# Designs tried in a protein design chat: VH-VL binders against q9umr5. Part 15

Target 1, 268 residues: q9umr5
Amino acid sequence: SYKPVIVVHGLFDSSYSFRHLLEYINETHPGTVVTVLDLFDGRESLRPLWEQVQGFREAVVPIMAKAPQGVHLICYSQGGLVCRALLSVMDDHNVDSFISLSSPQMGQYGDTDYLKWLFPTSMRSNLYRICYSPWGQEFSICNYWHDPHHDDLYLNASSFLALINGERDHPNATVWRKNFLRVGHLVLIGGPDDGVITPWQSSFFGFYDANETVLEMEEQLVYLRDSFGLKTLLARGAIVRCPMAGISHTAWHSNRTLYETCIEPWLS

## First folded at step 1 (VH-VL)

Design f10 (framework fv_tarlatamab_arm2)
Fold by ESMFold2-Fast, scan of step 1:
Structure f10 (fold): chain C 268 residues (1-268), chain A 124 residues (1-124), chain B 109 residues (1-109)
Amino acid sequence: as target 1 above (268 residues)
Amino acid sequence: EVQLVESGGGLVQPGGSLKLSCAASGFTFSTYAMNWVRQAPGKGLEWVARIRSEANSYATYYADSVKDRFTISRDDSKNTAYLQMNNLKTEDTAVYYCTRDKYGWSYPLGFDYWGQGTLVTVSS
Amino acid sequence: QTVVTQEPSLTVSPGGTVTLTCGSSTGAVTSGHYPNWVQQKPGQAPRGLIGSTSNKHSGTPARFSGSLLGGKAALTLSGVQPEDEAEYYCLLYYGGPYVFGGGTKLTVL
């Protein structure tokens, strides 16, 4: 009776990280078929996002085909961007709830331990030199690196985020918008204590302007132009915003209160 | 309908090499991860090696006991998985089983079908 | 050095109920370990019974059920039949590699 749930993990992550989430779902919605996609795990999560989208697409097609009443997506961190692209490139997806769990939907601009591991001597202000090269765009994290001080370079060089957000023109933009708009609910989750996603409001389509002042979703050109359907979804009542303080980046999938408040209501 | 058939077992001297094959039929082989599991005479099952599908760049994993000596591989065009065993030791003597797993698909399956096994004896 | 622990042997009468458990040296067993249960009878290849905690393989009799109990995976047989006498192995996932338990010899008297 419950729709199947598909889970997509994040950067340097794997299906194993969702063990507590699966337990919560089993407790509140017993009998739910939950598939945690075990693709691009660990270091393979660094592969270009379009490559990951293609692999995840092949994995979700038969799941969606077997569920005529629809499916739900729970997409964590970087995985939320994979799911954004899946919803746009799939002409026949039947996703009801797309639950974006602390994902940098407008991009990332901040120093994290992951970035220091990959680029130990680089400051966030200088990562644009690496990320906005053809070589840098072969790494997933550079696909959503969004330097607000070099927005011209981001718009020209981003091979992924600028395209799926409609910030740069693409031949498929109209079809991608039509496909994305088929989603039943867009559930956005995130919070100020995440510690990784910077700015944390990126999980809610907010982002820095050139002075590093956060502008919320409704002030973004992407929203105002309705480039991929955010304004239409909001008008339809299909966008749910569920911010929660006190949760670190690696705890979104293992906090019971968050699950009960932000995820559970959208899994029918 | 699902069939897994192991072959290539036999008697080898300590320090020798042997290559096992697992021929699969009755399912879409390329979408499954493949495992080798062994069982020494009178003992329990021991997981040995795993190779994931192309979607995971054929990532491989090994038990500590066989790391650097064994290599798992696959040929999706032939629906076959392989286990290359080098520098064999007497403690590698076991029946070697081939089995599939697939977590991250429409139905989370693990170790549902097994082959009949092939005996590897490492002795002088 | 991860170790997966099972009861070495258990005995149950026909028609009775028995629960086998599976623990990990890394801490509590969760659904993310995708606990698998495998049955093996003497002289036969292993047969998959349950994967992902409670997800039954096609052909697994209704009397078998999987669950999580007290930080361990559990396999419960209700209304045990003589043909259920076998070795039962649990298998846990660790983000790529797997580890088997030592097996439980179930005797049906």
Scores: ipSAE 0.000, ipTM 0.431, lowest interface PAE 15.7, mean pLDDT 88

Design f11 (framework fv_tarlatamab_arm2)
Fold by ESMFold2-Fast, scan of step 1:
Structure f11 (fold): chain C 268 residues (1-268), chain A 126 residues (1-126), chain B 109 residues (1-109)
Amino acid sequence: as target 1 above (268 residues)
Amino acid sequence: EVQLVESGGGLVQPGGSLKLSCAASGFTFSTYAMNWVRQAPGKGLEWVARIRSEANSYATYYADSVKDRFTISRDDSKNTAYLQMNNLKTEDTAVYYCVRYGRDFWTGYSNWFDPWGQGTLVTVSS
Amino acid sequence: QTVVTQEPSLTVSPGGTVTLTCGSSTGAVTSGHYPNWVQQKPGQAPRGLIGSTSNKHSGTPARFSGSLLGGKAALTLSGVQPEDEAEYYCLLYYGGPYVFGGGTKLTVL
């Protein structure tokens, strides 16, 4: 039989968004137990990411316990950051494939309709004033806001992303790294036509420098320092990069070609 | 329910020894650092000792006032932390609290000193 | 010889705002000291309120907040309630050991 699959949704999302993904899995891997977690749905997806990590952890523990051979994670958009933190804080996770669907792994810095809906008068250049306040850090969006022009504020104020990426010190960073390194495969998926994740290379641990030039993962300080294990995973052959053009942000979980190319091979 | 229960307090003469126990329930004890904190009658809180989890090689730390006299230890199979107190002095008279601080869901390390036990009174007098 | 200093006592009226501070003899208090705030009411065991500067324990009322202010850790209560009358202790981390402040007795009158 196939390993169980756990699905974690994104911002303003719910389990319903994954109906096509479940159909694809059922067609190619019949009998797979797929659990799409119905936590932090809709507006609750705005709650602080550490709070979401706690809730999702409670939900995944019994699923992992019932599958001693291991489980797979498919984590979409903001959900990919939740899964990053789960893999670090869980001393006993048995995740084989962690499949990250267009998640802003190095953060977000873009003017999108989602941000304009929530903060209508704000542009990306101004959002640091809200996000890097204690009040702003109570919103999930601000937990991964990464303004490349105010990196000092990001490093000091980010309560989530700077910590899980090892950009700011934490007493148990060594344990977080050890836990994360137990993952079998880190499958990174994203593409230039996403339209929401900015820069789209954030899904592959690339990000803007101070001049808004994208530097890829291997040029990032977190990779060079091996802060949470990316360099070790890459050396082990455990990182898979699967970029695909022509896919918008809300289509990653409903495109058959994407599924067959980037997801299906990693669902043992 | 997450709970800590201390035991082993009592009256002891100066120069004597006493061993305190802290029984934990309602959480995965082995992943958390455990602390002992004391409070002399009518005085403030004083941190005494800490023992980290297995992930941090059970590293121990002590306040200068108790170093070389007190030993903190733990038995993860029994969900219990201990404080062995030797060569007790009158200034060691206090209520001794067991308190959790270490790893948690939020950051992989406790954000706060909680829960606290009810405390156990140690009186050192002749 | 590290000393952590708090105001010995503060008074605030019900519904008012008060800020307690926590300073270190070693210099400015930073996030690396993982400032913790603990509340103790007469005859009771202490309870954790805030850790790592500003992270609230799940049982901590919304009116409590933690921050760094002027080289010190700060605990602010907005809209103080009578039940907030208590001793408040800060605790700072020094790379292994922890050191408590002397405590602040908050009187709500």
Scores: ipSAE 0.000, ipTM 0.383, lowest interface PAE 19.1, mean pLDDT 87

Design f12 (framework fv_tarlatamab_arm2)
Fold by ESMFold2-Fast, scan of step 1:
Structure f12 (fold): chain C 268 residues (1-268), chain A 124 residues (1-124), chain B 109 residues (1-109)
Amino acid sequence: as target 1 above (268 residues)
Amino acid sequence: EVQLVESGGGLVQPGGSLKLSCAASGFTFSTYAMNWVRQAPGKGLEWVARIRSEANSYATYYADSVKDRFTISRDDSKNTAYLQMNNLKTEDTAVYYCTRVLRYSDWPTYFDYWGQGTLVTVSS
Amino acid sequence: QTVVTQEPSLTVSPGGTVTLTCGSSTGAVTSGHYPNWVQQKPGQAPRGLIGSTSNKHSGTPARFSGSLLGGKAALTLSGVQPEDEAEYYCLLYYGGPYVFGGGTKLTVL
């Protein structure tokens, strides 16, 4: 039989968004047990990411315990950052494929309707004043706000992304790296027509420099220092990159061609 | 518009001292690492020193040729970087440029904007 | 002492293609050396062109591109213009110090 699949949703999202994904999995891998976690739905997705990690951790433990052959994770948008932290804090996870579906792995620096809803008068150039405050860090979206023009402020103030990426020191960094390296496959999915994730290459561990020119994963200090194991995973042949054009942010979980090309091959 | 303006150069005898200034405008100076680079007459560029931002505790680095003689510093309230040059030698004769780098770890991915330079002549 | 080596001089015709290289005495040049390319015209201050191997600075013309080639950093100009006649320097990072190459004088004839 097929390994169970756990799905973690994104910002202002819920299990309803994944009905097409469930249909595709049932067609190609009939009998697969798919659990879409109904935690931190809608407005609750704005809760601090470390709080979400704790809640999702409690939900995944019994699922993993019932699957001695392993599980797969499919983590969408903001959910991909939750899954990054889960794989680091869990010293007993048995995840085979971690499928990251258009997630801002190096952070976000772009105007979105969600940011304008929370901070209607702010431009991306001045959001650092709010996000890098203690109050701002109580919102999930600010936990992965990465202003390339205020990189020193990002490093000092980020309570989540800078820590999980190993850009700021943490007592548990060595254990987090060891835990993350247990993953079988890291499958990275994203594309230029997403329209929300900015830069879209953040889904592949690329990000802006000071001139807003994108540096790819292999040019990032996170990769070069092997801070949480990216270089080791790549050397092991465990990183899969699957970019696809023509897909908007809300369509990654409902496009059949994307599923067949990027997701289906990694569901054993 | 980004501008870097060097000043303080001049003629000094061997063993003398000079302090160079680099006045910055058009960007958030405090977040950038600052570098000094020099060019001897008719010769190539040589990196001299850098100072990191406050987030990196203003850490400083020097080329071996100037170590223990030169001191780089900054005053973020004045948007200005400095190079204090002591025990000057004839081989220190050069145009001195300041340039900026933005990176959390001061990795040199960009040397995008440079000042016009200030001439230091060490001669007897 | 670490040495960064560039071709001392290169000549190219207007509209032609030329590649400048930048090598290290310590071994192969990698992305971890963050190769930078700087242009300097006679009597002018240097101008940044390329950072981190291949990333163009603001204002760098489309005809310039950066890459890693055969264990060296490379700067390629395609469709060279007369105004591209200049000295070109590469800069490499060595964990603490930065080291400039000796420069390449590009002559456009």
Scores: ipSAE 0.000, ipTM 0.384, lowest interface PAE 18.6, mean pLDDT 87

Design f13 (framework fv_tarlatamab_arm2)
Fold by ESMFold2-Fast, scan of step 1:
Structure f13 (fold): chain C 268 residues (1-268), chain A 124 residues (1-124), chain B 109 residues (1-109)
Amino acid sequence: as target 1 above (268 residues)
Amino acid sequence: EVQLVESGGGLVQPGGSLKLSCAASGFTFSTYAMNWVRQAPGKGLEWVARIRSEANSYATYYADSVKDRFTISRDDSKNTAYLQMNNLKTEDTAVYYCARESTWGYSYRTFDYWGQGTLVTVSS
Amino acid sequence: QTVVTQEPSLTVSPGGTVTLTCGSSTGAVTSGHYPNWVQQKPGQAPRGLIGSTSNKHSGTPARFSGSLLGGKAALTLSGVQPEDEAEYYCLLYYGGPYVFGGGTKLTVL
């Protein structure tokens, strides 16, 4: 029998977006129990990420408890950051494969229509003025805003991403690292044609330096210091990188070739 | 018509406990977020606690002044929201109001209906 | 600690126009704060007037309007009536919790 799959959606998204993904799973792994969490839908996805983590945590606990053999997580876009925090805050998670679909793991530094809806005059160069305020940190999108030209502000003001990435100290950091390291596989998916996640390499723990040159995961201080376990996971052979060109941001959960190549192999 | 009726208020000594109830009628209770708001004698309104619907996993929020002492909950089968108040202090003396919050229009939040309130007096 | 600031008191003549404002210690008030306006008369329970900046509650008189003005939420009464004498509270959303302003006592004189 296959392990249950828990799906966490992204910004301005809902369970409806995963109808094709469920069809693919049913075709290749018939009998798999798939739970698409229908929480923080649509504009409610703008809620602070720590609030979303609490809500999703309450929903996943009974599912994990009923599956002693383990579960898989498929987490899309912003949902991948929720899942990263879940893996760190849960002392008793039994996640085998954590599959991250185009999630801004090191943050976001790019203009999108989503930001324009909330802040019509925003541009990536000046969004730090809003996002790094206490008020701005009450919105999910600002929780992972990472301006490479104002790194000191990001490190001091980020209430979520800087903490879960171990870029700023937190009292629970040692426990969060221990919990995260219990994951079986970290499957990272993303690509250059996404069009939303900027830089797209953020989905693979790469990010801009102060000159907007992308440095890959192995060059990040977070990796080099092993702040939450990336270096340990890579040494264990537990990190899978699956980049694919030709896929736009809203198509990661509905592309059959992507599913067969990057997702299907990790659904034991 | 929408109605909210609070009950459970009374006189309690410092360190004591009380559980308030908010009985709702005239709408589909289970789909709305519910809030508790208090007002000390002669003072302004203070937001106390919030509980979301089942669709949002009954997520709860508290004012810093009551965090770890108060617990908001709901029973959708009885159309009732609750506020469990523990370790009460004299500064918790207030009229406690129940308020309905409309959040189902994904672009808005409105405190549209309020109850008449129930008085809680914390005194020796 | 977040503080929401309102004018403590305002006076307006019957038939006149008055605007109450609501500011945040965190910076400019925006539509993302979902500003709510609540009316309370002495000895009565609060009554919802406006939510999400400008959305009137059913039963709110046409003379009341909500807006954003100069980085603050605003409640405007035009053609004010004697029965509008009351305390007015603004309520702002901060991503989970809410914070009330200190209230404005509107005197109609």
Scores: ipSAE 0.000, ipTM 0.368, lowest interface PAE 21.4, mean pLDDT 88

Design f14 (framework fv_tarlatamab_arm2)
Fold by ESMFold2-Fast, scan of step 1:
Structure f14 (fold): chain C 268 residues (1-268), chain A 123 residues (1-123), chain B 109 residues (1-109)
Amino acid sequence: as target 1 above (268 residues)
Amino acid sequence: EVQLVESGGGLVQPGGSLKLSCAASGFTFSTYAMNWVRQAPGKGLEWVARIRSEANSYATYYADSVKDRFTISRDDSKNTAYLQMNNLKTEDTAVYYCTRGIAVRGTWYFDLWGQGTLVTVSS
Amino acid sequence: QTVVTQEPSLTVSPGGTVTLTCGSSTGAVTSGHYPNWVQQKPGQAPRGLIGSTSNKHSGTPARFSGSLLGGKAALTLSGVQPEDEAEYYCLLYYGGPYVFGGGTKLTVL
């Protein structure tokens, strides 16, 4: 029988968004137990990411306990960062495939409708003033705001992303790395037509330098220093990259070709 | 007045069926998840079922003790939640309470409770 | 089966401070369990006191507070009044189902 699948949604999202994904899984892997976690929906997705990690952690513990052969995670958008932290903080997870579906793994630096809704007069160039304050860090989107022109502020003020990426030191870094490395496969999905995740290569651990030139994963200090295990995973053959053009941010979980190409092969 | 009023309780034989109603007033019912909680005579509280709002596709959840026998539903146009109970057992004897769930982060849940309706399953 | 454990009974003097705890058989209780506290007096329906660990409902007296303590959810009453004598239940969330604790009978003596 197939390993259970746990789905974690994104910003301003809910379990309802995954109805097509569940159809696809049922068609190709009938009998798979799929749990779409019903936590931090809609506006609650704005809560600090560490709070969301604790909530999702408690939800996944009993599911993992019932599946000694392992589970798969499918984590969409912001949910991919939640899953990154889950894999690091859980010293007993049994995740086989971690499927990251268009998630800003190195952070976000781009104007979006979500940011305009929250901060109507802000631009990406000045959002660092809000996000890198104590008040701003109470919003999930600010927890992964990564301004390439203010790296000093990002490293000092980011309460979440800089820590899970090992960009700033943390007492638990060695344990987090060990835990993350237990994952069977890290499946990275994203593409140039997403329209929300900026740069889109953030979904593949690429990001802007100070000139807004994208440097790919292998050129990032976090990779070169193997801060949380990316270099080790890549050497082990455990990282899968599946870029696809023509898919907008809200369509990753409802595109059949994407599912068949990038997700289906990693659901055992 | 902000309140929940349960109705539909009564005496039923084992194997029988009964449908409970929970009428809400004084708040925006459609934005809240709704729960049913029961309490057997002289015993503690037991959560029974939850139905989420339209924004969450009316997703439903059940305690293992009632799964496949009970069905929770709602009619937002009537501000009413329901609990259809089938194949009732003597251990289902309890006062059934309706209570509202979370609507928004920072808004409390299980903060508003009805007065309860007694269901007795006995031959 | 998941079991949520509370002290069966606690006694406190009027004006005193008492802390009730709520533990889970699955491990440490966290904010992700959204701990809820409800009060029930004999012959009455339950009333909500606290949701989401520490968020007080509008009618909850200032003397009640919620927190996480030593891997458990905690309800603390400071300056206890005679009318606080009641059964107190905690409720924890497990990703789909909710589970109630067995209740704590608080006696004010």
Scores: ipSAE 0.000, ipTM 0.374, lowest interface PAE 20.4, mean pLDDT 87

Design f15 (framework fv_tarlatamab_arm2)
Fold by ESMFold2-Fast, scan of step 1:
Structure f15 (fold): chain C 268 residues (1-268), chain A 125 residues (1-125), chain B 109 residues (1-109)
Amino acid sequence: as target 1 above (268 residues)
Amino acid sequence: EVQLVESGGGLVQPGGSLKLSCAASGFTFSTYAMNWVRQAPGKGLEWVARIRSEANSYATYYADSVKDRFTISRDDSKNTAYLQMNNLKTEDTAVYYCTRQPWYSSSRGYYFDYWGQGTLVTVSS
Amino acid sequence: QTVVTQEPSLTVSPGGTVTLTCGSSTGAVTSGHYPNWVQQKPGQAPRGLIGSTSNKHSGTPARFSGSLLGGKAALTLSGVQPEDEAEYYCLLYYGGPYVFGGGTKLTVL
């Protein structure tokens, strides 16, 4: 039989968005138990990411406990960051494949309709003033705002991303790294036509330097220092990169070719 | 517009040395990794060397065929990359191309997008 | 002594479809190798076509696409035009160094 699959949605999203993904899984892996978590749906996806991590943790613990063979995670957009933190804070997870669908793993720095809707009078260059305040850090999207021109503020004020990426020291860093390294496969998916995740290479642990030139994962201090285990996972052969052009942000979970190429092979 | 211009090629005897230059313009040179690629007459492309940016400690990498003989370097104040070639062999005869490695826009990804026109190095007695 | 292998030559009729492949002596080619495809016409400098498996350079015609197929990188041309006759090289990344394939001469007739 196939290992159960747990699905974690993204910003302003819900379980309904995954109806096509569930159909694809049922066609290729019939009998797979798929649980799409109905937590922090719609507007509630704006709640602080650490609050979401706690809520999703409470939901996944009983599922993982009843699946001694292991589980797979499929985590979309912002949900990929929730799953990153889950794998670090859970001392007993048994996740085989962690499939990250277009998630801003190194952060977000771009003008998008979502940010304009929440902060309509702000420009990308000025959003750091809002996001790196205590008030701003109460919104999930600000928890992974990564302004490459104010990296000092990001490192000091980010209550979530800078910590889980090991960019700022934390007392739990060693245990978080040990926990994350238990994952069987880290499957990274994203592409240049996403239109929301900026830079799109953030889905592959690449990100802007101070001149907005994107540097790849292997050029990041986080990777070079092996802060949470990326270098160790890559050496182990556990990182899979699956970029695909032609897919917009809201289509990653409903494209059959993407599913067959990037997701299906990792659902044992 | 982005431009890469190679220079410094010429005729040299076996055992000799040459230093190639790659002058860059139209982009923020200091943030890009730079590569040298060569092509022997009538043959395919061969990657030779790479140098990373200052943020990556100017880390250098070489093809086994040129290791210990060639040195890649850069001068960010002059927007120029260099390839110092020592103990040249007849097998080093090739057109040498300079190319950049971009991570500079969400639409481009990781690849060699712009190439210079090349400079010919002939190693012959 | 890593070796990257390509078909030495392929022939396709105008309007036809052809797929070029790129394999590695180290095992399966993955997205982590950031497969690149470069086109070179006689007497010209190389030109970038595709990087990171499937990401097109601006100016690369829509008929070109990149993918992974059977443990190899693949470049597919659909609706081939006469001007597509050229040498095609793949380039794979190995965590520092890069290695080119031997090239495929595509003949359009």
Scores: ipSAE 0.000, ipTM 0.381, lowest interface PAE 18.6, mean pLDDT 87

Design f16 (framework fv_tarlatamab_arm2)
Fold by ESMFold2-Fast, scan of step 1:
Structure f16 (fold): chain C 268 residues (1-268), chain A 124 residues (1-124), chain B 109 residues (1-109)
Amino acid sequence: as target 1 above (268 residues)
Amino acid sequence: EVQLVESGGGLVQPGGSLKLSCAASGFTFSTYAMNWVRQAPGKGLEWVARIRSEANSYATYYADSVKDRFTISRDDSKNTAYLQMNNLKTEDTAVYYCVRSYDWGGYKFGMDVWGQGTLVTVSS
Amino acid sequence: QTVVTQEPSLTVSPGGTVTLTCGSSTGAVTSGHYPNWVQQKPGQAPRGLIGSTSNKHSGTPARFSGSLLGGKAALTLSGVQPEDEAEYYCLLYYGGPYVFGGGTKLTVL
């Protein structure tokens, strides 16, 4: 028997996007119970990430309770940040593989069609004015906006990403770290041709410094301080890095080679 | 689509110079390392040179067979990599391929996308 | 001079399984050599199949897999198809330079 799989979608997305992924899983692991959560679809994906975390938490609790052998998470784009927080806030999760599909784990700093649709006249250099306000933090995309030229504002104003990454202190940080460390495998997937996640290395905990030079995970303070357990997980052999070129942002859940290389091996 | 297109190959006399260009499209060129790999007629592949991205200070590396004669460079504003070949020898005759590679952390050095190649013939 | 060694030629029947190996004159091949596998058909440019030991590149068929085997890098083809007949090169990283293997000509009969 295969462990159940829970799928969490991304920004402006819905369960419909995962039809190919479900076909692949059914072909390679027939009988797997796959639940694609249809919460916070479309425009509702703009709701604050902590609100989404609470809603997804309520949905995953009964699924995890029915699967004492454990479950797997496949979390796409923004959904990967939701899953990061789920693993930290749940004292009783039984997640084996957490598979993060092109998620901005260290944040986003780029002009994309999504941002232009939402803020048509704004440049990435000016979004900090909106995102780091109390009003801006009511939108999910601003919860992980990480302007490398205003890192002080990010650290002070981010109500979500700076906290789950342990970049700013929180009373629950020790418990969140303990909970996150229960995960069996952290599978990081992403690539340079994504075109949306900027920098693409954010999917692997890399990010821009103040000169917009990308520093890798092992150079990040979050890793060096072991703020939520990355260094411990890497030492345990629990972090899997699976970069793949040639895949655009909307194709991570519909590419057969990507599935067979990066996802299939972790769906015991 | 992701593609690399080489140009600048041709016939050159021994001791001459030639500059190859590699035009990239369909991906974020500035985040990748770029390589040149050559193949002499009927022979195997030989790695020639690599230039890293700005994130790694444009560091350059060369095969011993071409050190001090070849220079790899890039212009990220034009999405183009170059190979300047000086003091060419008959043994430099080969098809020259432009190849991209991952340039980041523990995933670095994976070479995935190859151009179609440009022939360089060194003879009189 | 560092030498990377591959089997010069291998033959496999359609539907069969074959493993190509890649060894280094410097000792055991490890993940730190970032083994790459490249396929080249006659008259065509090479194409990348696998990087960093086992990471498939986009477009690489499921029947190809990479691993480390007995101190060497390995490329395994299972359920071999006629179109897999080609030259296969391995590429190893040595802390700056790369070195290609001599290539394996795979014949599918």
Scores: ipSAE 0.000, ipTM 0.428, lowest interface PAE 17.1, mean pLDDT 88

